# VH-VL binders against q9hk44: the designs that were tried, part 3

Target 1, 202 residues: q9hk44
Amino acid sequence: MNSRIMFIGGVPGVGKTSISGYIARNTDIDIVLSSDYLREFLRPFAPQESHLETSVYDAWKFYGDMSDDNIIRGYLDQARPIMGGINRVIARALANGEDLIIESLYFVPDMMDEMVLKNAFLAYVYIDDPDLHRSRLEDRINYTHRNSPGSRLAAHLKEYRTIMDYSMDMARGRGIGLYSTDDYALARQRLLDDFRKFVDRR

## First folded at step 1 (VH-VL)

Design po5 (framework fv_potravitug)
Fold by ESMFold2-Fast, scan of step 1:
Structure po5 (fold): chain C 202 residues (1-202), chain A 121 residues (1-121), chain B 108 residues (1-108)
Amino acid sequence: as target 1 above (202 residues)
Amino acid sequence: QVQLQQWGAGLLKPSETLSLTCAVYGGSFSGYYWTWFRQPPGKGLEWIGEIYHSGSTNYNPSLRGRVSISVDTSKKQFSLKLRSVNAADTAVYYCARGRGYSYGYRYFDYWGQGTLVTVSS
Amino acid sequence: EIVLTQSPGTLSLSPGERATLSCRASQSVSSSYLAWYQQTPGQAPRLLIYGASSRATGIPDRFSGSGSGTDFTLTISRLEPEDFVVYFCQQYGSSPFTFGPGTKVDIK
């Protein structure tokens, strides 16, 4: 039996958590990890230069004025230790024959080990329509009764979409699947089908 | 509402370069694959190529040496250049907005009005 | 590289009848990444169905799609006068994206 490992990237509001749950239920994968909690665990031990104590949408401030370049620089600073941790977690799952789904804001294939790239199904989830993206971030406040987080995230849509564009360019360059959640039900079905195909071809 | 409007010269002589531009009105320009198609008279559609707002392009291998697509994000426009045209390039050319569900895959939800391009001596 | 064939080439029916249009691929279309378009002569194509079975925004529920692998179907449950036009299937399961030659729905 081969390990079934999925690494799903996406910025807040694109539905990567819900999709991860859907895939877990339909594949009987019991372990779903969020990079949010991996980041919190790593924070006390991360190098100062990674700036993990700062929100990713504020990390550009260490480089001066807001620009796409500075947004990506801040993102990559935070991504380095987190991607290192993700590599180790996936390597462990592969070594132990375990199934695993990881959902992550941090998605930098260039920081991943070749063994991981060969043996895990990588996918990036995005929203085409920025108005829909903003709406979904705002709806999180109403639905989950989480007043502050959703409105704060919506205020940083620019930073998140810059990170999304950068991540999609990397994914495209590596032949990694890009899944639009503008039609959420169709996107999760396509992702599940593609993951099953990946597992079966081994 | 999203609307695509296209323009460019429709009458060409063999060996000339076709140049068409498509402008996007309404909606977001970012996050979509801006695409060109052609349809010879009485035939089906042929995908020419696409460009993401970042400038990344993919082209149909059948046209690979002759085609280039460029983007101007500030104007919300993208343009097609097809070099060394001949009579086989006579077709109606369309621009369209592409949405994807995985890498390299597209369906097209908004289309320009079309431009008839005739290549004759 | 995937060649799409559509049958029949011409489908002659009366208003109110059910239309069934077929699209066959030369090899399996990954994840049912297949779309259907409607084209009125002299106009741009109009997206009807994507992902083999998902209806596009604003498309009436008389249009439905089904199928997977190499065999796909577009069904129009009750033909309206405006539906007597050309229909194309398109695969996007692999590059380059390819279209079928079209099925003309004609009034008898």
Scores: ipSAE 0.000, ipTM 0.445, lowest interface PAE 14.3, mean pLDDT 85

Design po6 (framework fv_potravitug)
Fold by ESMFold2-Fast, scan of step 1:
Structure po6 (fold): chain C 202 residues (1-202), chain A 121 residues (1-121), chain B 108 residues (1-108)
Amino acid sequence: as target 1 above (202 residues)
Amino acid sequence: QVQLQQWGAGLLKPSETLSLTCAVYGGSFSGYYWTWFRQPPGKGLEWIGEIYHSGSTNYNPSLRGRVSISVDTSKKQFSLKLRSVNAADTAVYYCARDYVWGSYRDAFDIWGQGTLVTVSS
Amino acid sequence: EIVLTQSPGTLSLSPGERATLSCRASQSVSSSYLAWYQQTPGQAPRLLIYGASSRATGIPDRFSGSGSGTDFTLTISRLEPEDFVVYFCQQYGSSPFTFGPGTKVDIK
């Protein structure tokens, strides 16, 4: 297929949105989609069991006490309809020869269609240093458009890092590239280089 | 609250090297690109280049390899050197913070006060 | 490099009036990568709008941005005395990042 498709996963605070913008600029890809808006679009139509009306960091509460298992169960409930939508969007872009970058909190390789796994450049971005991750979430200016201070998201660092660790483990199992944004400049350049290699190779 | 303060060169002769330093007060130095701009009198802004706290740099190709930006993370400072100056380099020079996160990556939210640099013989 | 052109060069209006400022790019720029700045003479620029239409923190709601492709607009719905300054557009969709030459909003 002629399409250049990049699907980047990552939790809040890791820089996936800014990296997606950098890649788009340097590849002349005009369409960058955020799973945040896909989630909002799907909320009225998603199964009630997906609990999309609830913040992902609160979704474990439907399963009882906080635990890694319950955090992941809540995350996967939300991920199913969103990943289903992403599969369809990528399929359309591939069929039409369109270029597309998707950045998403919801990144579950086992929920990706075979056509996505074979035709999209898949990458997961993460922050190894939890103190750096907390500092990035605490920067309220990162979340000005949300009309909420970043300190609210920093209070849920545990939930986000549990989701991150799970997502990284799944990515590793599929040979999907993992990119540390502890050094943001290095991460964005490596992602750009690897994406270009992927496009050239196919 | 983050503030940028800059200092350095004022009057230069052709062929000399411009040297400016910008210091970051308050807030975090790490995780941002730190950027230099210039503005000739009565003209628009020109992006010079940027540096990450790790020392990774990007430069405007129009400056023909004359530019170097360096960082001192322990002092929370970054510096511009522009070699072989001429009259066309006369401008007000600004340092600024590049907002790395969200949809306004490469939009500049915090600026230094500016330094007027005049190159004349 | 992408060249930005701003029109008019000077816009003469009175307080309370609506101002419409144009920015045109030599090549298509995604709306996600266009910003507007305000500059008082002798001072550093102030970020007003990013992503063509998103207002920066602390910026009054009288400022709005719109546009796509090669044509972008900054609108000030009701000019206040402090708004009679210079405005620049910037694209960050392609390196090197470039700015327009500015539009000066003058009091008549």
Scores: ipSAE 0.005, ipTM 0.450, lowest interface PAE 14.0, mean pLDDT 84

Design po7 (framework fv_potravitug)
Fold by ESMFold2-Fast, scan of step 1:
Structure po7 (fold): chain C 202 residues (1-202), chain A 121 residues (1-121), chain B 108 residues (1-108)
Amino acid sequence: as target 1 above (202 residues)
Amino acid sequence: QVQLQQWGAGLLKPSETLSLTCAVYGGSFSGYYWTWFRQPPGKGLEWIGEIYHSGSTNYNPSLRGRVSISVDTSKKQFSLKLRSVNAADTAVYYCAREYYYGSGSYKFDYWGQGTLVTVSS
Amino acid sequence: EIVLTQSPGTLSLSPGERATLSCRASQSVSRSYLAWYQQTPGQAPRLLIYGASSRATGIPDRFSGSGSGTDFTLTISRLEPEDFVVYFCQQYGSSPFTFGPGTKVDIK
């Protein structure tokens, strides 16, 4: 009858994959989808203007010089088809009474359908300390993403933190919860507790 | 305390390749962008390009076809090569650290002493 | 690219006076990523102000920065003899990073 849907946003290095796994185990939700793989699946079929053949941290190059505005524009171009796909996946889960956790770099509330905004637990995960974020990209993401060196991702910390700041501003404007993972264990427990409260009040 | 020391050939003929190296003493090399600037005599500064300690680069579009920056993380050094030099490339060249700890701390905080490069026949 | 204009080109003042230096950008500087540097002839630039208004470590409180968007100001509240040098503004809100042509603060 009632689906339990969690949609977690966050940039690389913030721990959204590990948190999603923790919540899935503690809620008995069997399906956890990563936008990384949804992006790759959509890639052959996405419109050319989405530039999904380019890393998100290079997508600003289609708009000229590197600036916050061009970084966000490139991010939004990629987000549009991916968010469209996520809207449909969530709609299906809701219609069929299925539980689902989605973790995604692409998290744009203005691109979410009203049914998603009303029925999914939305949360944005971030790292407040930039030095810790850099360290986690160098160390932790390298260990979780074999053949994706952490030093490569850390080289784009500026782009990722620009996307993070933009996403946090949008989340704040919509009353979406923001969760600092500077203390990872505390963050995952807060998210689990808040998700349970969300489910219970429906 | 962090100190940047630079060296390289100062006298070049037209068509030669400029090669400069910057070494980082004290502090961490990893986790930062390292950058090159130049200043023609009596003029303002021009940004040349940047390199992350892992090797990822961004260049000023005006120099992109002639410039390359490389890094040697084991020696805590990064180097500038500028090909096909001419008299317009005569300048003092500076290396610097690009420090990003968050939006409130973004700055170019440590600079090398400078290297005068003269291009003449 | 963002073009920076500094005015005046030369500012002639006496020790003890207030100096006001302007930097204007051809388009809005993202996140107020604008810096001010002091340069003594023959030396590397010295960072004074970053993020439009933040004073760098070791910089005396007589130096202050203000502004946002396209208009930025460096103020030296009371000129000391060592302050009669060249000042450059720099934007680093977008690549390529660009500098103004400089303002020379000259003794009358």
Scores: ipSAE 0.006, ipTM 0.503, lowest interface PAE 11.9, mean pLDDT 86

Design po8 (framework fv_potravitug)
Fold by ESMFold2-Fast, scan of step 1:
Structure po8 (fold): chain C 202 residues (1-202), chain A 120 residues (1-120), chain B 108 residues (1-108)
Amino acid sequence: as target 1 above (202 residues)
Amino acid sequence: QVQLQQWGAGLLKPSETLSLTCAVYGGSFSGYYWTWFRQPPGKGLEWIGEIYHSGSTNYNPSLRGRVSISVDTSKKQFSLKLRSVNAADTAVYYCARGEWLRYYYGMDVWGQGTLVTVSS
Amino acid sequence: EIVLTQSPGTLSLSPGERATLSCRASQSVSSSYLAWYQQTPGQAPRLLIYGASSRATGIPDRFSGSGSGTDFTLTISRLEPEDFVVYFCQQYGSSPFTFGPGTKVDIK
């Protein structure tokens, strides 16, 4: 196919939004979609049991006490409608020969259609060092969102890292590339290089 | 050009622990999965496990209780330990470089191999 | 685990002939995660093909791969003397990563 599709996953604080912008700029891809906006668009239409009205770091509360299993259950409930939408958006871009970058907190390989798995460049972005991750979330208020305090997000580092670890395990089982942003400049360059190789080899 | 060199004890007695090290010369250590395989004499290859430069590991379930892989990023080395060896562990052991991108890499660089013999 | 079967076990041909080697998976394998290796006795395996059909760096164009689902093929268009060695297929899309038992290409 002539479409260049990149779908990158990652939790808050790992730099996936900034990396997506860097890739778009260096590949002349005009459309960058964030799952944050897809989530808001889907909220009025999603079933109540998806719990999209609740922050992902609070969704475990529907299942009892905080545990890794309950954190993942809450995450997966929210992921289902969003991943369904992402599958359809990517299918449309492929059918129309259109380039697209999508960045998403919701990244569940088992919920991706085979056409997505076969035709999109998939990558998962993570931060290895939890202290660095906390620091990046705390600094978020200064650099990413005026009305999204980094201290609030840093308080939920446990939930985000549980989701990250789960997502990395799933990605690894499918041969999806994992990119540490502990060294941000190296990570964005490797992602750009690997995306270009993917495009050349299809 | 990237080269892998491996070393470690080649002759073991039953119940001992196998310890092998693989060093990476030339090229980047970061961004790759570093992998161990083995091949019993006259047989096919068996995947043992892999480690990302950050220390994240995946193991073959058949060996999970006996195997551990570790990295030393400052030395650009990774190591295999296999506990409680027996005659069935006799094989040539290989280290290799892999990157699990959808369409890019298999195992493109391999170490020279180490013959490990377990005999009583 | 996914079991890979290779056929034939031994393929007897003469230099200059075409070789066709088959790899069959016990369940569907994404073509993105199917590789072929060549192994000379006493040496480490050499990557020939990754992603079912992509030649690795430095591999001559007489080697080609094809297939999808459960059936994959390695073709050597014109056998050279150095090609009379063992070939393995591997899947790396599902843990544990598994190899076929090998096909030995032998001189007739």
Scores: ipSAE 0.000, ipTM 0.426, lowest interface PAE 17.3, mean pLDDT 84

Design po9 (framework fv_potravitug)
Fold by ESMFold2-Fast, scan of step 1:
Structure po9 (fold): chain C 202 residues (1-202), chain A 120 residues (1-120), chain B 108 residues (1-108)
Amino acid sequence: as target 1 above (202 residues)
Amino acid sequence: QVQLQQWGAGLLKPSETLSLTCAVYGGSFSDYYWTWFRQPPGKGLEWIGEIYHSGSTNYNPSLRGRVSISVDTSKKQFSLKLRSVNAADTAVYYCARDSSGWYEDYFDYWGQGTLVTVSS
Amino acid sequence: EIVLTQSPGTLSLSPGERATLSCRASQSVSSSYLAWYQQTPGQAPRLLIYGASSRATGIPDRFSGSGSGTDFTLTISRLEPEDFVVYFCQQYDSSPFTFGPGTKVDIK
């Protein structure tokens, strides 16, 4: 039984949650899993050095002054246990013939198992225009974090865009599709079409 | 507040092209889907299609290549063209806004409606 | 496409009574992607409820929505004279978006 697995990466404000829901609706996939919940589940059990008790935009502070290198170091510390969990969830879905969409801030191709790289549809969602990205983060409506003010997330645009640039470079290196949501309608349509083609080829 | 005003031809002959325009006053035009519906006399609503400010469109498959929607972002207008009309296309046509533009596809602001009659 | 059925087709009641309107989907509607609209003859539809149970801005508290899966309900707790009009349900779970045929609330 062939599983339909989609693993979508993206930082806050790029529309990965809304696109994931759109894909789920148009493919009849019932399970959409957010890495936010995986992070919360793992927090009591994660190694202390993963710093999951700290927001990802503050994790560079464990390495000294703010720099792109330190932002990525903090991000990767948090990504390791979460990506390990994602590998296991996808492996289970594949073994059981289950369909699954995962949307995640944590998207590190070098931490993905070979079976994930071969069997899941991988996509990274981004916003090219930083002003549009800031505007999206400042929107009053927040589907996943009602008590998280948009202004708080927008204050960390630098950290999120550093993570985004790093993730995009890794995705390009592995031939993983990149989808700009500067044009939201085009991005969601293209992603849906590409996922359907991926499924049809299997 | 947001207000939609629509206009266009009300009486058509079979084989002609229906052309309707909707203008948006107040509020933001960008980052919303703008939508056309129709309602035949005494029947329910039928979704025709939607357009984003970039020009990207989605259409109801039932209208199979007869429909096109266009957008003029500078004028905050979007337009419906329905080709090769026949008596079955007689309906009140409405333009509307998708409520948030991101994830939710319910319709919070509507134009006044245009009665389109197709007769010989 | 998802086909929506509304029952009853006509509901005859008096002002002050409770109205219960049903909408049934041919397939499960995920995540409560269901809306309700009110339509006065000769006018555009007015959004009442979205997400199966959330009231739209400016809608009186006598209107409420409930349900999940294939079965959804619109309740009007105390009918006012202005409420004797047509009501439509709409799903936005899958494309194309579809509407029910309507329930007419009529004066007894």
Scores: ipSAE 0.006, ipTM 0.486, lowest interface PAE 11.2, mean pLDDT 85

Design re1 (framework fv_regdanvimab)
Fold by ESMFold2-Fast, scan of step 1:
Structure re1 (fold): chain C 202 residues (1-202), chain A 122 residues (1-122), chain B 110 residues (1-110)
Amino acid sequence: as target 1 above (202 residues)
Amino acid sequence: QITLKESGPTLVKPTQTLTLTCSFSGFSLSTSGVGVGWIRQPPGKALEWLALIYWDDDKYHTTSLKTRLTISKDTSKNQVVLTMTNMDPVDTATYYCAHRYYESSGYYFDYWGQGTTVTVSS
Amino acid sequence: ELVLTQPPSVSAAPGQKVTISCSGSSSNIGNNYVSWYQQLPGTAPKLLIYDNNKRPSGIPDRFSGSKSGTSATLGITGLQTGDEADYYCGTWDSSLSAGVFGGGTELTVL
């Protein structure tokens, strides 16, 4: 029996969590894992140089002034241990014949094991329109002025979009599907259909 | 079988907040793929798209009015509520709510309410 | 400014054919399906065409739609006086993340 594994990447605000839930409901997959909680689990054990104690949007500060290069360096430092963990989680699911959806900010094809690249449906979701992206980040407000998670994340839109652009370039290089969530309803339907086709072709 | 009906005040004073309720039957906002949108039409003018909410609470609103618009749903009551702050005479319009089902089909509203007319005057 | 452009009016005699155009850009008509709505005087809009060229149940085949590039067209054949209405095109705009409607076209049947 083959496992149905979906590994979906995207930065905060692009709808990857909602899409993952939609796919899970429509495929009867019971396990949906977020890299946000995998990161928290890993943090007590991560090497100092991974900078997991620092938000990803601040990790560039370890390399100097804000630049695309420094944003990506900070992102990759955090990605290494998290991607290592994701590789092992997927390997376990494959070995046990389990279905699994993982949604992750950390999505680095060069850090994926060959068994992940061969056996998981890989997809990267993005928002083309920066104003829509900002609005979706702001929608995460929990009734707290300014200090809400959504307001805080929206302040770091530049860092997230730099990570997004880099991740999309890496995905294109490996033939990984890119899905715009500017039209959210259309994007999730396409993603579901493509995942089903992937499963059927195995 | 799908029906929608708008309700709310017919007269609003400038600077007040407008609250409109869309009550519906024949579908549920607990059903995956279902959405309800709001569209308005000033007298003698074109249709203007305002906002949309889906079953999973995903929300959209027109950029020109986004700071003034709030859309919410009460799935148990079969209602969607639109709130618009700081009303102005130019906001005088007939307000419609309409049903959408996303699927692989494109973006369209298949069933519309009859509309409720809101006049903004002092 | 309207995102989708329609002629403000069209007219034809009973039994004739008429076409109504709707012009947009790559972020709306170019990448998304187009719908058309008929609004009879004093009534709510009614869906006439969806997915560029499909008719809902109950819409006669006199009504047709097509799309090419960034433009869409509504065709009406065998015009009847009951077809006098405002016609609106609609679609999703990916760059705005919003639904958009055309400015509307008033059809007059003589």
Scores: ipSAE 0.000, ipTM 0.439, lowest interface PAE 17.8, mean pLDDT 85

Design re10 (framework fv_regdanvimab)
Fold by ESMFold2-Fast, scan of step 1:
Structure re10 (fold): chain C 202 residues (1-202), chain A 123 residues (1-123), chain B 110 residues (1-110)
Amino acid sequence: as target 1 above (202 residues)
Amino acid sequence: QITLKESGPTLVKPTQTLTLTCSFSGFSLSTSGVGVGWIRQPPGKALEWLALIYWDDDKYHTTSLKTRLTISKDTSKNQVVLTMTNMDPVDTATYYCAHTPRYSGYDYGMDVWGQGTTVTVSS
Amino acid sequence: ELVLTQPPSVSAAPGQKVTISCSGSSSNIGSNYVSWYQQLPGTAPKLLIYDNNKRPSGIPDRFSGSKSGTSATLGITGLQTGDEADYYCGTWDSSLSAGVFGGGTELTVL
């Protein structure tokens, strides 16, 4: 197959939406899918135990007091149906020879099909500096998500960084590339270069 | 101006290890997308691709020789080193190092080559 | 083992056109870009064509490249005595995760 598939993971505020647009423009890939819209599409049909009607930063409440373990349990409940959908979408794009970029909060390598692991360029984007992360969440509305309240998201920085740390550990265990967006311009260039190298290696 | 030059022993005995150094100027292996590869050519025969190292330390080796080949870089010295174990008379060849341009989408093509160094394997 | 096949030799007179073929498979030419190299006697190879059909700065438009399916061709028009050289195609092989070269074609200008 000559499909060019990029699947980028990252929590809110790390710049994954802006990076996805940059990659699309520089590779002539027309389709960019956000897990935000996939999640909304799945809500009416998802199992009740996935708790997709609840914000990811509140999903730990189904398991008791706030803890890293409960935050991750809530995240994984929501991730299962969404990752299942992403697996199917990527499989279809590969079968049809189509190019695709997916950017997603939900990024769980253990839930990825072997076809995805072998044929998609996988990358996880993160921010090392918590203060920079908080600032980017607060400023989010000024860039690409006009009606997303940045102050509300910034209040849940702890939950997002717990999910980020967990996702980075999973990615590292699978040899998936980790890209710090503390320097946004450098991160964009590295991701583009690495994606092109991945495509050429096929 | 990009320039590369190979250096190392011109004579190697069978079973010994060959170590070749590629010294370069006009570019850095800290630059995203850039790589340096090694190619050899036995007398009167075709070019044979050996190995490639990228800026991010990602390494590739030809399948038939991969257990014998090691490629490494010293970015601060502007050098790439190729090591080949258990040398045999059939490994007698001119060895070249060459630059791979910034983006991997440039075909893995080698746009600038060193002059080559001849290595003879003889007892 | 050669995975890319070129004719071992080709010849033509000055001013004529010559075409050199390079045949591979889906895992190399079929899925990746092709480069062409010119090697004058006693010298290192020089990049002549990259990305199937593009010329580096300084390469005359007499040299052209093309690719169709699992085969590529190098075209030389207005042949000159200085074009007498060995020509190699090269590409990436995705199944081997390695670069590969053709066996080379010796061009003789009669």
Scores: ipSAE 0.000, ipTM 0.439, lowest interface PAE 17.5, mean pLDDT 85

Design re2 (framework fv_regdanvimab)
Fold by ESMFold2-Fast, scan of step 1:
Formats: structure tokens, sequence, C-alpha cells
Structure re2 (fold): chain C 202 residues (1-202), chain A 123 residues (1-123), chain B 110 residues (1-110)
């Protein structure tokens, strides 16, 4: 199997989209898929209980008051159909000998098929410093004012960091690499190097 | 405002270990967004990148010399130390340390350089 | 083992324009920002351009940078005798996980 598959997780503001593009350019991988568009494609067909019509930062509202438990419950409801879709997309790429990078807010190792766990390079990106995380989310407002998600997303830093902490804990339990983007340039180099090592040892 | 100065031996014998210290002021490696690198230049030749250390202790070394190079920092002393083992006459060069700012949206570069210290490898 | 290629020398007359090229690959110039350094005889290098085309405070606007694909160029207009120096391009190389410099270009003002 010659497929080079990278599945990178992270919440908004951690740089996962920019890193995915960087890796794609430096590995000559033509396909980069975002879970944002996979979610949008699945939305009309997903079970109602997945609440894909609701932003992930509001999904806790279906369970009562804001709490870490309710934030994670809402996140996992949305993650199920999306992770199912990601499993199928990766399986197709592997079957066809295609290279693929997926970047996703939804990153739940317990929902990953065994083929994904064995054949994909899995990585989770995070920002340790919450003030830096807020700043990264707000930076977009400097370039576009109307319809910029930056200011809106920054208001939900609490929900995103709860999802991040949960995802990091799950990744750590599975030996999945954690990459701090507090230093973006160093993180992207480390990810690229580790992805190349992963490909070489296959 | 930012200043750096290299120090260490000016003469090293073949097979010995070189230790160079970069002492700086105007910034701290306890603050995020900053790194210090080492560059050398043999007489009449080009600049050669050697190593870099960032505030979070992330370290990088040129591939060709990685097994010989160690870079470390002493944040409390405002110092970065480069160690290179098994010195050879070909390692004769002027060694520079330099400040590397980091910004999430910008590239990699050295904005302030030390004056350089000349190291001769000979008997 | 030079990964960035510069012409070894360039020359022009005072008041003219000179362009110094720096050629690399996708893993360095193609995907990363380029910097340029001026080294006067007997001195340490000085940052002239960073992030492809930005000037530090104190660098006159007759110095400019640009990047296209896997190549970068340094432009110097209104050439002066004080511009006689070695010029180096620099960037990060993602394949090497290291910084790299070009071989340098000696500028002679005729």
Amino acid sequence: as target 1 above (202 residues)
Amino acid sequence: QITLKESGPTLVKPTQTLTLTCSFSGFSLSTSGVGVGWIRQPPGKALEWLALIYWDDDKYHTTSLKTRLTISKDTSKNQVVLTMTNMDPVDTATYYCAHSPYDFWSGYYFDYWGQGTTVTVSS
Amino acid sequence: ELVLTQPPSVSAAPGQKVTISCSGSSSNIGNNYVSWYQQLPGTAPKLLIYDNNKRPSGIPDRFSGSKSGTSATLGITGLQTGDEADYYCGTWDSSLSAGVFGGGTELTVL
C-alpha cells in the first residue's frame, strides 16, 4: 500500500488548516479535505439527534446548562456521523492507492476504524496558551470585518478548549502525537518530519 | 536595543570539543516568540546555518553536523551555548549567534547578529 | 551541499539597478518566506529584507525583494559604491528541518 494518509485534528484557531496546506505542498499531496465541508455535505442526511444543524459550541444546549460534560456530549453527537464518513473516505483512498490529508475538528480515536488507526498518520494540534488561542481566533477580524467568523469563534473559546482538552486526553491514551502550535513554524516542521518518518517505516 | 556577543576559545586542536557562548541583552528566552541561532563562515566562504533554539526549548541542527552539535540555553543568564565535538581544520570559521523573532504569520529570519568570534582549528 | 543557488558575482555602475537571484525548491523558497542579508567586508551580516519583501527600519526603499515560485530576487536601485558587499539569501527548508543560506553573491560597483 503506497497511500500516504494524514488525519490531523484540532479546534478552530490552532492552525490545522494552514498546517494541512503546508504539509500538502511539501509532500505533493493534492487532496486536502476539511471536516467543515464533510459536515455540510452530511447535514441534510444526518440523524436528528446528531444536531449538525447547530454549531458545535451550542450543542451542549440540548443537554441543559453549560458544563464540560455537556459540551463533550454535544461534540460527540456531531462527531459520530462525521467520523463515520471520514472512516469511509480514508478506506476509499487506501483501496485506490490515493494520498489524502484530512483536517478535522472532529477527532475521536474510539470512533476510528482499525484500518484508519493502522494506516493513517494521526496527529492532534493544540495551543497551550489560551491568550494566544484567543488572539489567533481574533486575528481574522483584522482582514475581513463582515461575515468574519473570528470574533464569533473567540466568544466560544471556553467550548473549544474543553473539546481540545478532551481530544488531547483521548489522543494521549492512544499514543497519538500531540503538537503544540504555540510556535507555528516549529510545529509544522515537526509534523512534516514525523509524517515522512511514518511513511518511510511502512 | 537587542545585542548579542559570542565568546569562547580562538584556537582549538583537532579532535577537541568546541564550546561557544552567546550572551545577549534586550530580550529574554523566557518570553515566547524568540529564538537564537548559530551560523558560521569559513574564511572567504559562504554563510552556513548550524543550529537554532527557541524560547520553548525546541532545537534544530543542520543535518550534516547534527551528531556533532548541541545547542542549549540558560534562560536565567541570557545565554545560548553551542557545543561541537571532534573539531577538524575544516571547521575553522567565524562563528555568529543571531536573534530570530517568531510571529505566527511571518517567516524565519535573523534580525540582529553578534560581531562573530573567529575559531581556528590547528596544532 | 548548497540548496539555494545564487550567481557568484554581479557588477554594475553607480546609479544603475542590479538584481540578484536566489533559486531553490518547493521545500525551501517555494513554501517559506525569504530573507536577504548584506555583509560588508570584515563585518557581520545585516538583515536587508525579510518575509520576501519587507524592509527593517533604517533600510532605504532602493532595496527591494520579491519571490515567484521557487525563486527570489533582491533588487538594488540607485547603486552606490557603499553597496559593494556580499549578499546572501536565506530561508527555512522543511525537508531538512533547518535554515539554509545561498552561496552568496559578490556585488562590485564599477
Scores: ipSAE 0.000, ipTM 0.456, lowest interface PAE 16.2, mean pLDDT 86

